# VH-VL binders against p80491: the designs that were tried, part 1

No score or structure here was measured in a lab: all are predicted.

Target 1, 258 residues: p80491
Amino acid sequence: TNKIKIGHVHMSGCTGCLVSLADNNLGLIKILDDYADLVYCLTLADVRHIPEMDVALVEGSVCLQDHESVEDIKETRKKSKIVVALGSCACYGNITRFSRGGQHNQPQHESYLPIGDLIDVDVYIPGCPPSPELIRNVAVMAYLLLEGNEEQKELAGKYLKPLMDLAKRGTSGCFCDLMYDVINQGLCMGCGTCAASCPVHAITLEFGKPQGERDLCIKCGSCYGACPRSFFNLDVIPEFENINEIIANALKEGESDD
Below, numbering starts at 1 at the first letter of every chain, in headers, positions and changes, except where a header shows other numbers; Kabat numbers aren't used for antibody chains.
F, E and O are the ipSAE of ESMFold2-Fast, ESMFold2 and OpenDDE, as the mean of both directions, binder to target and target to binder. V2 is 0.75 times the mean of E and O plus 0.25 times the DockQ between their complexes.
Where letters were taken out, [cut] stands.

## First folded at step 1 (VH-VL; framework fv_iscalimab)

Design i1
Fold by ESMFold2-Fast, scan of step 1:
Structure i1 (fold): chain C 258 residues (1-258), chain A 120 residues (1-120), chain B 112 residues (1-112)
Amino acid sequence: as target 1 above (258 residues)
Amino acid sequence: QVQLVESGGGVVQPGRSLRLSCAASGFTFSSYGMHWVRQAPGKGLEWVAVISYDGSNKYHADSVKGRFTISRDNSKITLYLQMNSLRTEDTAVYYCAKDRYWGLYYFDYWGQGTLVTVSS
Amino acid sequence: DIVMTQSPLSLTVTPGEPASISCRSSQSLLHSNGYNYLDWYLQKPGQSPQVLISLGSNRASGVPDRFSGSGSGTDFTLKISRVEAEDVGVYYCMQALQTPFTFGPGTKVDIR
């Protein structure tokens, strides 16, 4: 069969991203039943074998002092065709990038890095956690990019391009990315979702105009992933005007290809 | 094709009231901030008021504050300027202008203007 | 309120020659987001104003590349590399950093 092997790899951080994927209900069921196998949920606590994967959804950041975790993430890259950084911890390190100091006179140090500092990453899905709908859409488009027909591969490439471009910008998810991609492109509605999503309250609204305080920004990218006017939540690209129907039709079309 | 058409201008006596309307077409009206800008005969441009896309935020120039009220009806796709206690210095061509975003950006489209003459 | 000034207030240009208009603000128009909230508008005789340049240097759709905006903070310049007959009109700068929005007094550009 040409079912896609999708693995979930958990490094450090919360399991919220996995819960978000599970909350996708019928979409996840269709992926698992018809077009993809969820091969493995790998955690840092285990010494288990890392399987071959077509798409690896990697959640969490990597502890530099844990040599086994560093080896695991490198092995994941080696065993996967497409690596997706799932959530703010994987994309940007988020709060886990802050060093942990000891309470004693002897220094105790533990550093956590986003996975992109250690391996090449193909796609970023920022958020804490990312929405179930966005995770489903990315998983389906990754499937089409690998196994779709010529037309489907082109469409999937167009859909994933913003998230692939975000990965190319590296491991610093600044409020400036929201300004560049959404606010200054005329897509912002002044709804305040970006401010509400900011874990350090670095964003305020002045007459609907978001303002960022650079000194407070921890570069987690949560504002970008939560924005209802971001590329993934708009009909700004004609090919994606009915994204939910495009996803549904792609899944139906895959079944008929058998 | 974006169009903004002002109406309601005319000649009025000082102290009277007048309501201006601006009918919009060619864009999703409820998604953008709107402005009123005026120009006295032979003079420069003067900003009058702004309203956010949903009508929740409004600002008026000090010269008209307390006398003029900007409002909008998104279901009718129309912007309004209620002008009370008119003064001779309010004589001007009144333009409605579309904000590029939700307000406080720049005016990407302007109407043709409607003349308001306040004479003693 | 932020006060806007322009220089010169009147300019007569031989066709094909360059023109330069200066705009100054009483306070910095540079926002913490990195943008200068200064815009340029052209009002041709008998017509409504139209946008030329937004956010300091962004040329509006349909505006010829002979128009360019530059500057940051309190000092801004609009340049026309080769003035044509269709460019006759009054040019206004406007700040949109804060309410009330304020316009410069305008610069009248005419062809000799």
Scores: ipSAE 0.006, ipTM 0.419, lowest interface PAE 11.5, mean pLDDT 76

Design i3
Fold by ESMFold2-Fast, scan of step 1:
Formats: structure tokens, sequence, C-alpha cells
Structure i3 (fold): chain C 258 residues (1-258), chain A 121 residues (1-121), chain B 112 residues (1-112)
């Protein structure tokens, strides 16, 4: 009965704004069925009234030319206890159009900003798309942070800290983050997942390590979110090696009380 | 013709501040990570700091952390090192250096000529 | 921090004879991709450092083929097959596997 209100907000408004429809929304509903009320699951521009939310999962970048979208994102921050930037567009923006020829025939919007340039953001989940498992884990930990007992609140705060610190790092996600946090720390395993995740093919493996082409990089952070050795996978932190078991136990305790 | 030219060095008293500059030319400055490396008189090389191509990520050696700040202005094609709370052990020639590509080692393909910083009373 | 050591710290070579410099790291620089993240730099008297070798054995552009790098894990060697007067200077190895980046103490090469 102690359900939290979760909103899934899509930023839109400017003509030509790129919005992807993924299975993320359906995955959230399935995972949080007993613990959350999904009060908001449409594009921001489609809503006349922004409800109060405990957790807002915000997808997409904000077009400054659309005054309504700017005001809507500010209202979302005001009415939400926790704001999560979901996906690379919300975290880092799409200030450039994805281009491999023909982009001169598609107008570029000059003023697409990540939501963190307009409002305070509590948690970043980069990816294109983010994994359903990571979205579930963040949603459950956000629930525990708000409604859990003291031990659960401490656990949730510890789990979310890397993603909260990433939000504090700012709105520029580039291959250089992977270089500094993973590759140069000796954590890279040469798996190539970063290259496979890059929407503009800016990453190649040469000499067994990923190489970035800076002139192709759109600073989306997808490579970092896909990396199995980055903060986002959290299996490097001993307390979270068995995260699936931790979540299952937390949800099982809630079910007994309902 | 890639060139890196440091400036701003000089003699300064302990506890004071100094700002170094590195002017780049002959390449797309905004596409490369930049580093500061120093060398005390008669000693070896010591890595000081790195900054990403767009300035969003910075890392400093423990010996200078909290006192030195690396920054860049891509519109002016210039790298900076703000040096606060200087100590006598900071006396060194300071080089700026360019990292080639992300995704393999910080291979310094070009270095500046260096600028001497002397911290003494 | 990964600690780098070099041996010898100084050597004098007869012109035309070979020279060999050793570099050791406190941790393996061999990465899971099979490459060693070890670079070699030369600093000639009164000049800035310049790159010679990257990834243990890859000769940098413009570097003469008399220079070669070898080794794996924690033990590396830079060889000059025939030392010339222009090769005088201090040679540094550097690990590029982890931050902070760390240099060896340098090996001074002189000609008799």
Amino acid sequence: as target 1 above (258 residues)
Amino acid sequence: QVQLVESGGGVVQPGRSLRLSCAASGFTFSSYAMHWVRQAPGKGLEWVAVISYDGSNKYHADSVKGRFTISRDNSKITLYLQMNSLRTEDTAVYYCARSLRFGWPYYFDYWGQGTLVTVSS
Amino acid sequence: DIVMTQSPLSLTVTPGEPASISCRSSQSLLYSNGYNYLDWYLQKPGQSPQVLISLGSNRASGVPDRFSGSGSGTDFTLKISRVEAEDVGVYYCMQALQTPLTFGPGTKVDIR
C-alpha cells in the first residue's frame, strides 16, 4: 500500500526533435507493478498538467526554442522528490545531429540541452538505451531511499551514489570518461561493447583497446553506460556483487506487509 | 606543423599564485586531450595533470591536487595551469603535451618547449 | 601508483656500438588485450622530451629503425643497435596503463 508515484517523462516540443520509443516504459511497469503507481508515461508536450511524483524518469533533451518544454521540465523538478535523467539524451543532450551524410538536408536545432543545464538532477542513467536491469535497480533503490527502513536507506544511498556523482560531474559525456575512469585505470577487458554501443561508430578497437574519433563523438555517454567495468554495472563494489538477490530480498520484505 | 608554446613562468615567492598558458597551433585543438608535465632542475619527468578535449574531465597528481587547476579555452586555442599556494618543491620546467587518440595510452606525440617556474623567497 | 625503475641510470657508449636500457614496473603493464602499455621518451640536452616507442615496441613516426623496444609484463628493454652522436640524452620509460601516469628516473646516455 505504500506505493510511490513514478513518472516517465519524454521531452519533446521542437519540430524535428528526435524521440525514440523503446521497451523501457513497459519494462518499468512490469518490474514495479506492486510497488509503484505509474502516473505519467507520455511525452511532456502531450500533458496539460504535471502531477506530483516521487521519482521522475526523464528521457530526451530540451529544445530551448520551445518555451512550453522549458517550463514543463522546471515544473517536473518542482513536483518531484527525485529526478533521474534517463538515457544519454537527458544526461548529455543531442547538441549535434547524428551524421553520416545527408544531415545538411535535415535542419539542426541549435539549442537542444540536457536537462541538467536547466534543472538540478539527482541521478544519471546514461545509455542508448539504458539496460532494463539498471533502470529497475535504480527505481527500486529510489523507492528504498524514500520508503525503506534505516538499513535499506543506507544501502540505497550507497548504490545510487556513483550515479548521483555522475550527475554532479555535469552534462558532457564523452569517450574521455571511459578513458579516464576505466581504460587508464587498467579495468578495460577489451570486450568491444563500447564500440558496439556507439550510435555514430566513433569507437574502434585497435591494438586490442578502444580508440575514439573525437570528430565523430556526439558526447552521448552510451559507451560508458554499456561498459561492464564502469560504475553503472556496480559489480566492482563488493556490497553489490549480488544485487539481484539484494533486490529480491527487499521486495520480498515489502510483499509480506504489502 | 604542430606547435605548443608555453608562457607565464617566472620567479615567485612561496604561497603566491602563478598562471601558465600553452598556445597551440597547427592542429584541431578541441579534438585532443592536453597534459602538463614538469621537470625539477636536474631531476626526472613528473606528470601533473590532464584535461579532456572539451574540458569536462580533469585529473591532477596528488602532489598538486587542491592547489593547481588545469583548464582550457578552445575558442582561444589555449591550455592553462592555475598554480595556487606555490611551494619551493614546485620549482620546475613545466611542459604542455598533447595526447594523440583516446582509447590507447597517453602517448605524448608533441611537447612544448617548456616554461621555467622558480619558487623561492 | 605504479613505480617505474630503470637500469643503468647512466652509461657511456663508444660510437657505433649498441646500447641497452632496462625498465621495470611494480605491476604488470600487460593488458587483457595482449599489449604492454609502456612508452619510451628521449630528452636531448637542452631540448623537450620526444617520443621514441609506444605500446612496448611500436616505433614512433620518424624514429630511426636502430631503435627497438621489447619486453612484456614488468620487464622492458630499449635497444639502440648502433649509437650515434645525435642519440645522446636521457631516456625515460613511462607507464600509460593507470593514472597517475608515471615515469622512470631516466637513463643518461653519453658518447665517449
Scores: ipSAE 0.000, ipTM 0.412, lowest interface PAE 14.1, mean pLDDT 74

Design i9
Fold by ESMFold2-Fast, scan of step 1:
Structure i9 (fold): chain C 258 residues (1-258), chain A 123 residues (1-123), chain B 112 residues (1-112)
Amino acid sequence: as target 1 above (258 residues)
Amino acid sequence: QVQLVESGGGVVQPGRSLRLSCAASGFTFSSYAMHWVRQAPGKGLEWVAVISYDGSNKYHADSVKGRFTISRDNSKITLYLQMNSLRTEDTAVYYCARDSYKWELPGYAFDIWGQGTLVTVSS
Amino acid sequence: DIVMTQSPLSLTVTPGEPASISCRSSQSLLHSNGYNYLDWYLQKPGQSPQVLISLGSNRASGVPDRFSGSGSGTDFTLKISRVEAEDVGVYYCMQALQTPFTFGPGTKVDIR
């Protein structure tokens, strides 16, 4: 079996994405030993230069005033076959992306941007942090996309398509992403988690459905990441209702030591 | 009206841990980035760490990177600094400070400061 | 890291006379958005620091108009048109252009 090179690049951002990955320690060890080599990670491996990678998991947004971070992200794109934006910071940036003329007070002078504003991104995994299951599933599907047989490559492509479509659409991080992907698709169950997660109270529930106030929305993506019916829960897609079984079967295709 | 109150300082031996808290009041805490700044006795100001409004972005000074962790709990309206592996050089008054979000004057000006809490690391 | 330097490091002023403090950065603090990311702070004896000037020249709310900031790029000046007893303390410049944020060494201002 051919192992792929996976790097974890930590830019500016929370460490929650690493915590989510670490919560899958047994699954991560299995993947690393059998299917992947971890070559760059500030938390798991002490590598000071950016090596060649098949898959780069990039956490955090890029601070434009931090020249080292800007250079690091550009080099990561050049040295990676697949770039994954991991977590809401990498997908959406933060409060500083809004103009000063908006409804809310926002700093303008230290710019924290999503990595997609500086480089091309292949896959977006929003969340703060993303679930450990989703991170593991994306890592396995990326492996299958690169090294799987024809049937496995087709499955991996179907699994990753929603997250790849987020990258193509250009995520705005606003409540509108929830409207397009969940509410307008008839997936919303009225649980109110989006309203509870909103730091600026831009979401209210009216007749059991969430309503967003554009003027109050700071485009942080928290509501989207907290939604149990967003792309994070791919088992609501009929083709992926057995995702745990699909992953288990992919990992059993060859001989293993565990 | 608007205020920040630090707590958790004290005397601690080298190698031990200490957690500082900063309680905010009089403003919408969840809308502001927050900083920690320290000052050794008789010395100047040294920036320690910053955290974004939602906790998603964090930066730490090289002198404390890997030992200190800034965090916040917006539901409790509180900022934290977890200090591990303390050294004599960490002895200082620790201030929390709020980033300025002026519509006309964007900036990381620290417009509101706490009273400070003294951390003494000695054997 | 951006290194901040202040001059003088100490200054004694007769009440009512002007005072001037210089701040220099090791690289330009002028951002592409047109702002200089330099702030000035005052720490009075036994008190927490307080903001005086942001973005090079913008006086903070509640700060008397006798305080003014000027400069661009690497050279900045804080001026007090007439020093009063309440102005005694240590003055710090700080760059906020990039992480890590860095303070100057401070200028101690006393009166006779």
Scores: ipSAE 0.000, ipTM 0.373, lowest interface PAE 18.4, mean pLDDT 73

## First folded at step 7 (VH-VL; framework fv_iscalimab)

Design q4 (at its last look DockQ between E and O 0.61; V2 from the best seeds 0.00; counts 0 for: pae E 2.3 > 2)
Fold by ESMFold2, look of step 7:
Structure q4 (fold): chain C 258 residues (1-258), chain A 120 residues (1-120), chain B 112 residues (1-112)
Amino acid sequence: as target 1 above (258 residues)
Amino acid sequence: QVQLVESGGGVVQPGRSLRLSCAASGFTFSTYGMHWVRQAPGKGLEWVAVISYDGSNKYYADSVKGRFTISRDNSKITLYLQMNSLRTEDTAVYYCAKRGYTWEPWFDYWGQGTLVTVSS
Amino acid sequence: DIVMTQSPLSLTVTPGEPASISCRSSQSLLYSNGYNYLDWYLQKPGQSPQVLISLGSNRASGVPDRFSGSGSGTDFTLKISRVEAEDVGVYYCMQALETPRTFGPGTKVDIR
C-alpha cells in the first residue's frame, strides 16, 4: 500500500485541533504506520521549508501583518494536493475575528483572515476543536480518495462531499447559516450549544429554538462549528451510523488488495 | 398580539436630553434584540440602534454614536433610548421595532412612534 | 455603509393599473447562503411602516398576492399588479446584509 504525505500547518491557532487529532491514540498510530507519513508539523519538529504534501491540515487563521504566515499559506497551497481547513479558525476565523483595539460588533477582517480568503481550500473540518473521530475519518477518507480502489474512492467521496461543499460556500460563518442548514431542516435538538458559544450574545433560545440577531453577528463561525448537526446531510448521515466499522472494513479491504 | 408603544417624546432645546421608552407585550421580550428607527418629518427612514436580548451588546448608527444610549429592562418589558446632546437634525418620529421570529431580518412589528422635536 | 437608491421617487397610478418600483444597492446583497438581504416596507399616510417583502421575494404574512418582489445582487424590483386605494403611501427598500441597516429614499405612490 502507498503512504500519503500529510502535514500539519499551524497559522494563528491554539494547537487544540492538533491535540484533538492526537486524541485518536492507537488509531493515529495505525494511520501513521500504514497509511500516511507526517512530513511536516512545525509544533512537533524543527522549523523547515514547507514540503510537498498530499494533504495539508491547516490550523488557525492568517494574520495579514505577519508576512511570513501569508507567504507560508500560499506556499502550502502550491505544494499540496488537498488543503484542509482544520477547525473553525481556519474555516471561518472563529474568535480571531475579534479585532484588537477599536473593536465594534462587526469584524475587522483586515487583521485576521480564514485561510480560504487567501487560498483555495478543498475541505472544511469545522469545530473548536473538531472531534478526534471527525479528524480521523477525514484523514482515512483522504487516503482512500487518493490511494483506494474504486469502491473505496466512492465511499470517500460521499463522506467528504458535505465538507467540500462547505469549502465552496465561503469563509463567513453566520448564525443565519445555522438557521438555513439546521433549524429550517428540522435537525435542531434544542441543546443550546450555539447560544453558549456566541461571543457577542447574538443568540439565545426561545421554546427550545434558537433566536438570533444578525445585526450583532460578527460572522465568526463559532456557533456553526459547535453545532453537532451542522455540515452533515441527512441523506449521508444514515450511511455512516456505524462509521468505525465502515472504516475498519474499508481498511481491511485495502490491505487485502494487491 | 404583539404591541409596541413608544413614549417620552416632546419638544426640547438643542443640547438637552430626552429619554424614550417602548413598552412591549405579546411576545417573549427577553429573547429578542430590539431596534430603534427614526424618521425626520417629511423624510425617509433611518436605522438608529440595536440591543441584544440581555442588553450586553449594542450597536449604533454613526449619526448618534456617542450621544444616544440604547438600553432595556427585561423585568419591566421595556426598551429605552437615552438621547443626549440633542441636535436639530435629531428631530424625528422614533419607532421601536421588533425583528421577525428566530432570525428573520425584517421588522415585523413597529410601534406607533413618538415625536421628538429639537428646536430653539 | 451600503447606499440604497430607488426609482422613481414618486409615481401616480390609476386604480387597477400596475406599478413597479426599483431599488439598487451599492454592493451585492446576496449572501453565500443564497438569500438576498433586501426587504420592502410600505408606510401608509399617518401610519408606521409595515413589511411587504422579505429577502428579495418572500411576501410577509397577510400581504396580498398583488405584491411581488424580484431581483438579486444589486438590483431589485417591487411590483404591484393592480394598485388599490389602500396601497397609497411611501415604499422603502432596506438592506439587512450589513450593520448599520440602510433604507432607500422612498417612493411615494399616489392614486388618481
Scores: ipSAE 0.546, ipTM 0.823, lowest interface PAE 2.3, mean pLDDT 84
Fold by OpenDDE, look of step 7:
Structure q4 (fold): chain C 258 residues (1-258), chain A 120 residues (1-120), chain B 112 residues (1-112)
Amino acid sequence: as target 1 above (258 residues)
Amino acid sequence: QVQLVESGGGVVQPGRSLRLSCAASGFTFSTYGMHWVRQAPGKGLEWVAVISYDGSNKYYADSVKGRFTISRDNSKITLYLQMNSLRTEDTAVYYCAKRGYTWEPWFDYWGQGTLVTVSS
Amino acid sequence: DIVMTQSPLSLTVTPGEPASISCRSSQSLLYSNGYNYLDWYLQKPGQSPQVLISLGSNRASGVPDRFSGSGSGTDFTLKISRVEAEDVGVYYCMQALETPRTFGPGTKVDIR
């Protein structure tokens, strides 16, 4: 079997998303053994040349006053089949939109934008950081989408559809995204995960339903990423067992073709 | 059934302090963020501040930032606005307002308001 | 901050006749979910404001059907098909897209 080429591209951020990915432990090892080669990651190796990639996991927002960063993100788009905004900074700008002088308070670095404002993005993974499981699953599904059989490609497409739709929606996220995709669709089970994930306490539960404060929302998308039903839409429900099985099979102990 | 009742208004001199209260009833107060909106005499409406359901997060209009403090006591089902360093331009009727259900940004209920007059 | 404007600032209408109030925002109030975060409020003489229209076109509970909201992006209109005596007051538009919330200057509606 062929391995896909995955690169981690760090723009402007805390590297928390990569840490979350790494926190997959044995899962990450399984991915690297059977499904993917990590061909670019500045955190691990000082390789400046951005190679051709099947999937680019882009972390962080882009500082407009950092010309190298601007060029790097453009190069990433050119060199990648699939671009994934990894984390709320890359997706929506997150805290970088509210920091004077940017995340590191550098007066000369005044403007930070989510990557979608500069390049076309295929998939959003919101969160600060996203859960290790979500990142892992997206990696597996990306592999299946590219290298799987027809059935696997179909299932992978269904799984990734919500995250692809987020990317199409734009670089502004909020609780209303969860309202639109989950709550208003009758998929909410009142678990409270969204409220617990909100860093600014803009979400509560009342009568088993999330309650939101728009004025307090920092548009980070954490609630969407944390919601267990974000991926459990009407298209996925009929295939829920199949999707779970395919993920489980992909991550279980098995033979390597290497 | 929802009731919001403001109190604490009065006449004060510039530089003085005043504390407003808003007593709430008819809904689960502790699960709602609350707002203050003010209206100068004969003028329009101006948003003042918002506080999260647990009081852990707050935002203010630039015109009152650093001078006003929004707070709440959920055990007393009461919203507060501490106004320090009052100015003549702070003269207004002050309303407490409740947001709508779920993710509804509109104010579905308003109090009757309490008048604050700042004059020398 | 988003700047809100209204026109006209005052309107005198004969009972039974229609009325129209315009509201403009300095930036689009249309969110990616397809909704416009624009509200209309009425403040009757001696009373607190009350919501009439939310999200550009949603009539609030208890609001007569003679009230309607339309528009998208930066231009919005409140229409009263048949003005009644009880409709006298000041009408405000408010954007709820961004904090701080900002109101239009208000439109005073009176009857002839």
Scores: ipSAE 0.637, ipTM 0.838, lowest interface PAE 0.8, mean pLDDT 91
ESMFold2 (binder alone), look of step 7: mean pLDDT 94; pTM 0.952

## First folded at step 8 (VH-VL; framework fv_iscalimab)

Design r1 (at its last look DockQ between E and O 0.01; V2 from the best seeds 0.00; counts 0 for: pae O 13.3 > 2, placed apart)
Fold by OpenDDE, look of step 8:
Structure r1 (fold): chain C 258 residues (1-258), chain A 120 residues (1-120), chain B 112 residues (1-112)
Amino acid sequence: as target 1 above (258 residues)
Amino acid sequence: QVQLVESGGGVVQPGRSLRLSCAASGFTFSTYGMHWVRQAPGKGLEWVAVISYDGSNKYYADSVKGRFTISRDNSKITLYLQMNSLRTEDTAVYYCAKRGYTWEPWFDYWGQGTLVTVSS
Amino acid sequence: DIVMTQSPLSLTVTPGEPASISCRSSQSLLYSYGYNYLDWYLQKPGQSPQVLISEGSNRASGVPDRFSGSGSGTDFTLKISRVEAEDVGVYYCMQALETPRTFGPGTKVDIR
């Protein structure tokens, strides 16, 4: 086994996703100590070129009028084995979609696209920001997928499957995804997480079920990404305990399950 | 720049033990998995064992399982192979090999090898 | 264990002529994202093995462009477009998909 190379690629965004990752505190330290090297992160270090990476965590959307950004995202795909769209901006454009024509210092920057419109993306982590835990867990699972034994790889694949499926679905999120894949399937438990995650408060709980207002939905995909039942599909549920155990063990010092 | 130097080979009788060492330099040793690969005289390559970067995880070929122990000392930047209950079929040149990064599961660097001869 | 096979086991080639070596695995070596965990190594006479091709088709650093790897799944091919004297040795394929790593039996390449 080997430590993997992880890079954080910051596109057009607020850096809130990176902050969320950092909020893992000791968990992040553990990951950096034992499992991964952060080889690229412009927020932390000025690096001229995007290096080869095992995992690229891409935050933000891409401004089409910024040629450097367009080239960087393409380079990221070339230099990375796994590309993760970190946050709703990278996944679906999110609030950056409303920035078109609104940048005073760069008025020529008129259009922002989710990264999936420009490159192939392997994993989506929706959220604004995503929970620190989810980001951490994805990092751990990515490591296990790449460096784990056969059992660990299989488990990691199962864990990441829902997020990989999100990436395959495209660059448009909607409350309707939650409706079709969770509520209509009888999987909703009325926890309210989706409503809490909505950045524009477009979701309310009525009669124990979420109701989304289409006119308010900015199609950021946060609700679906935050929903535990969207993540805990029928394939993952039987492995939930094992997954948690693997994650917990991975975060322990001296653990030999790498 | 990367160098791997094996040592400890020699002639031993069946049933005896031998310990091989591989001194590494030119890279961050503690971040890479390391492998042993052997080659019997006039034969092909055979994978022997692997150890994770921190020594926490080890795997062995069935042919040596229970007899060989792979280990490492990252402070000494050295890889080891303890060979017990040696058999004549263990006669081979033993190479240490460095793994690349995750997307580089190939062996990017090899030592020159050390010869182990098991004969009565 | 994944069983690796090679064909032919020996090959004599006139300098300047092309050479082709086949490698087959008992299981698919396709992992994810289109990557095949199949590597080619060359062991020149009296030397240690050296990597030529990784992940099916990627030439290692310093490897001449006359070497190329192709294939996916269970069938792989190493090609040398123009064999040179320095290409003499034994070529091995290796699967790196799972532990234990397993090598092909090797293909000995000589020149006439």
Scores: ipSAE 0.000, ipTM 0.482, lowest interface PAE 13.3, mean pLDDT 85
Fold by ESMFold2, look of step 8:
Structure r1 (fold): chain C 258 residues (1-258), chain A 120 residues (1-120), chain B 112 residues (1-112)
Amino acid sequence: as target 1 above (258 residues)
Amino acid sequence: QVQLVESGGGVVQPGRSLRLSCAASGFTFSTYGMHWVRQAPGKGLEWVAVISYDGSNKYYADSVKGRFTISRDNSKITLYLQMNSLRTEDTAVYYCAKRGYTWEPWFDYWGQGTLVTVSS
Amino acid sequence: DIVMTQSPLSLTVTPGEPASISCRSSQSLLYSYGYNYLDWYLQKPGQSPQVLISEGSNRASGVPDRFSGSGSGTDFTLKISRVEAEDVGVYYCMQALETPRTFGPGTKVDIR
């Protein structure tokens, strides 16, 4: 069984995305036994030796004032086949776009950048945190993409494509992007999470639908990353049953009976 | 039927203050950000200010920042512009404006405007 | 601030003839999903402005089909296929990409 090298690279984040990965418990052990070697995991401040990796899971945004973080994220891109922005902070900046450092008369919002502003990113996994299942599924699909047969590689490519398309689009999470990706696609369920997460009160709900004031938007990505539907691509939904079967078989857990 | 009606314009001397009102009807005022736009006589349009739906966040054009204050009272369904330290270059017709539904940024409804003249 | 320019600044048209107004921005107004943050307004004599074209090309409700908008990025055009007496007024383009919003200088359209 040929295993891939996975690492967790921690930037300016809360470690919640790593905790969500860990919530796979026995599923994580199975992945590490059969499919992947965890060759790097930032649980403490580490020295500069970023290893070669097949998949780098990068949590958090990058503080420009921290030269070692800027160097480390560039080294991560160089050493990795696939770079994954894990969580909304890495994808869009999330709440870190609002941070000004010092929290006093210092409006330097650009001090924290999503990782895609500094390096090319292959896959986004949005969420704060993303679900344990989504992180697990991406790990399994990354394995199949790298080590699977042609049928498995094709399936993995279809599964990952919406997340890769998010990465191609950029690092801004304007509420207008939410309108195009969620509202106009008929995916909104009226939960109000986008309005609750907006730090500048640019978004409200009326009659179960979001309304937004773009002139007040700071493009921080909080609403986009908080929406559970922002990464959906309608092109992959028809393959849903097949994809779930492949993941379940790869994990040898069978179907849920909870 | 959406209606916006400005009032409170008049003739004032430089350095004085004036308060404009915009009475709204025909839409859910408390869910929209509101804008002021002005037009000097015989001149083009200049955007002035915006206020969030709940009044908690505001943004101003540089030409009026520090002198003008936008505010709203959602229980009275009214938008306000407090204009302090008025200058002759503030002479204009002042319009309140509403953006389009959901997220559409264009101004779909404007009031009739109220004239402010600042002269010695 | 994004600078908006228009040409011509004044236009006199024989009724029934076409008219064309250009608008240019100092930076691209094209955003994700093909959305152009450019709108056109008409201000008739003695009236407040009214939206005519949104998103570069979409006619607002109640606007006759003789009005059309085209262009993308930095260059936009408003066309009136047959100018009528009720089309007299000043036409403004406005960008909504960045705050503060900015308007073009206006194009005064009049008939002979």
Scores: ipSAE 0.503, ipTM 0.805, lowest interface PAE 2.4, mean pLDDT 83
ESMFold2 (binder alone), look of step 8: mean pLDDT 93; pTM 0.949

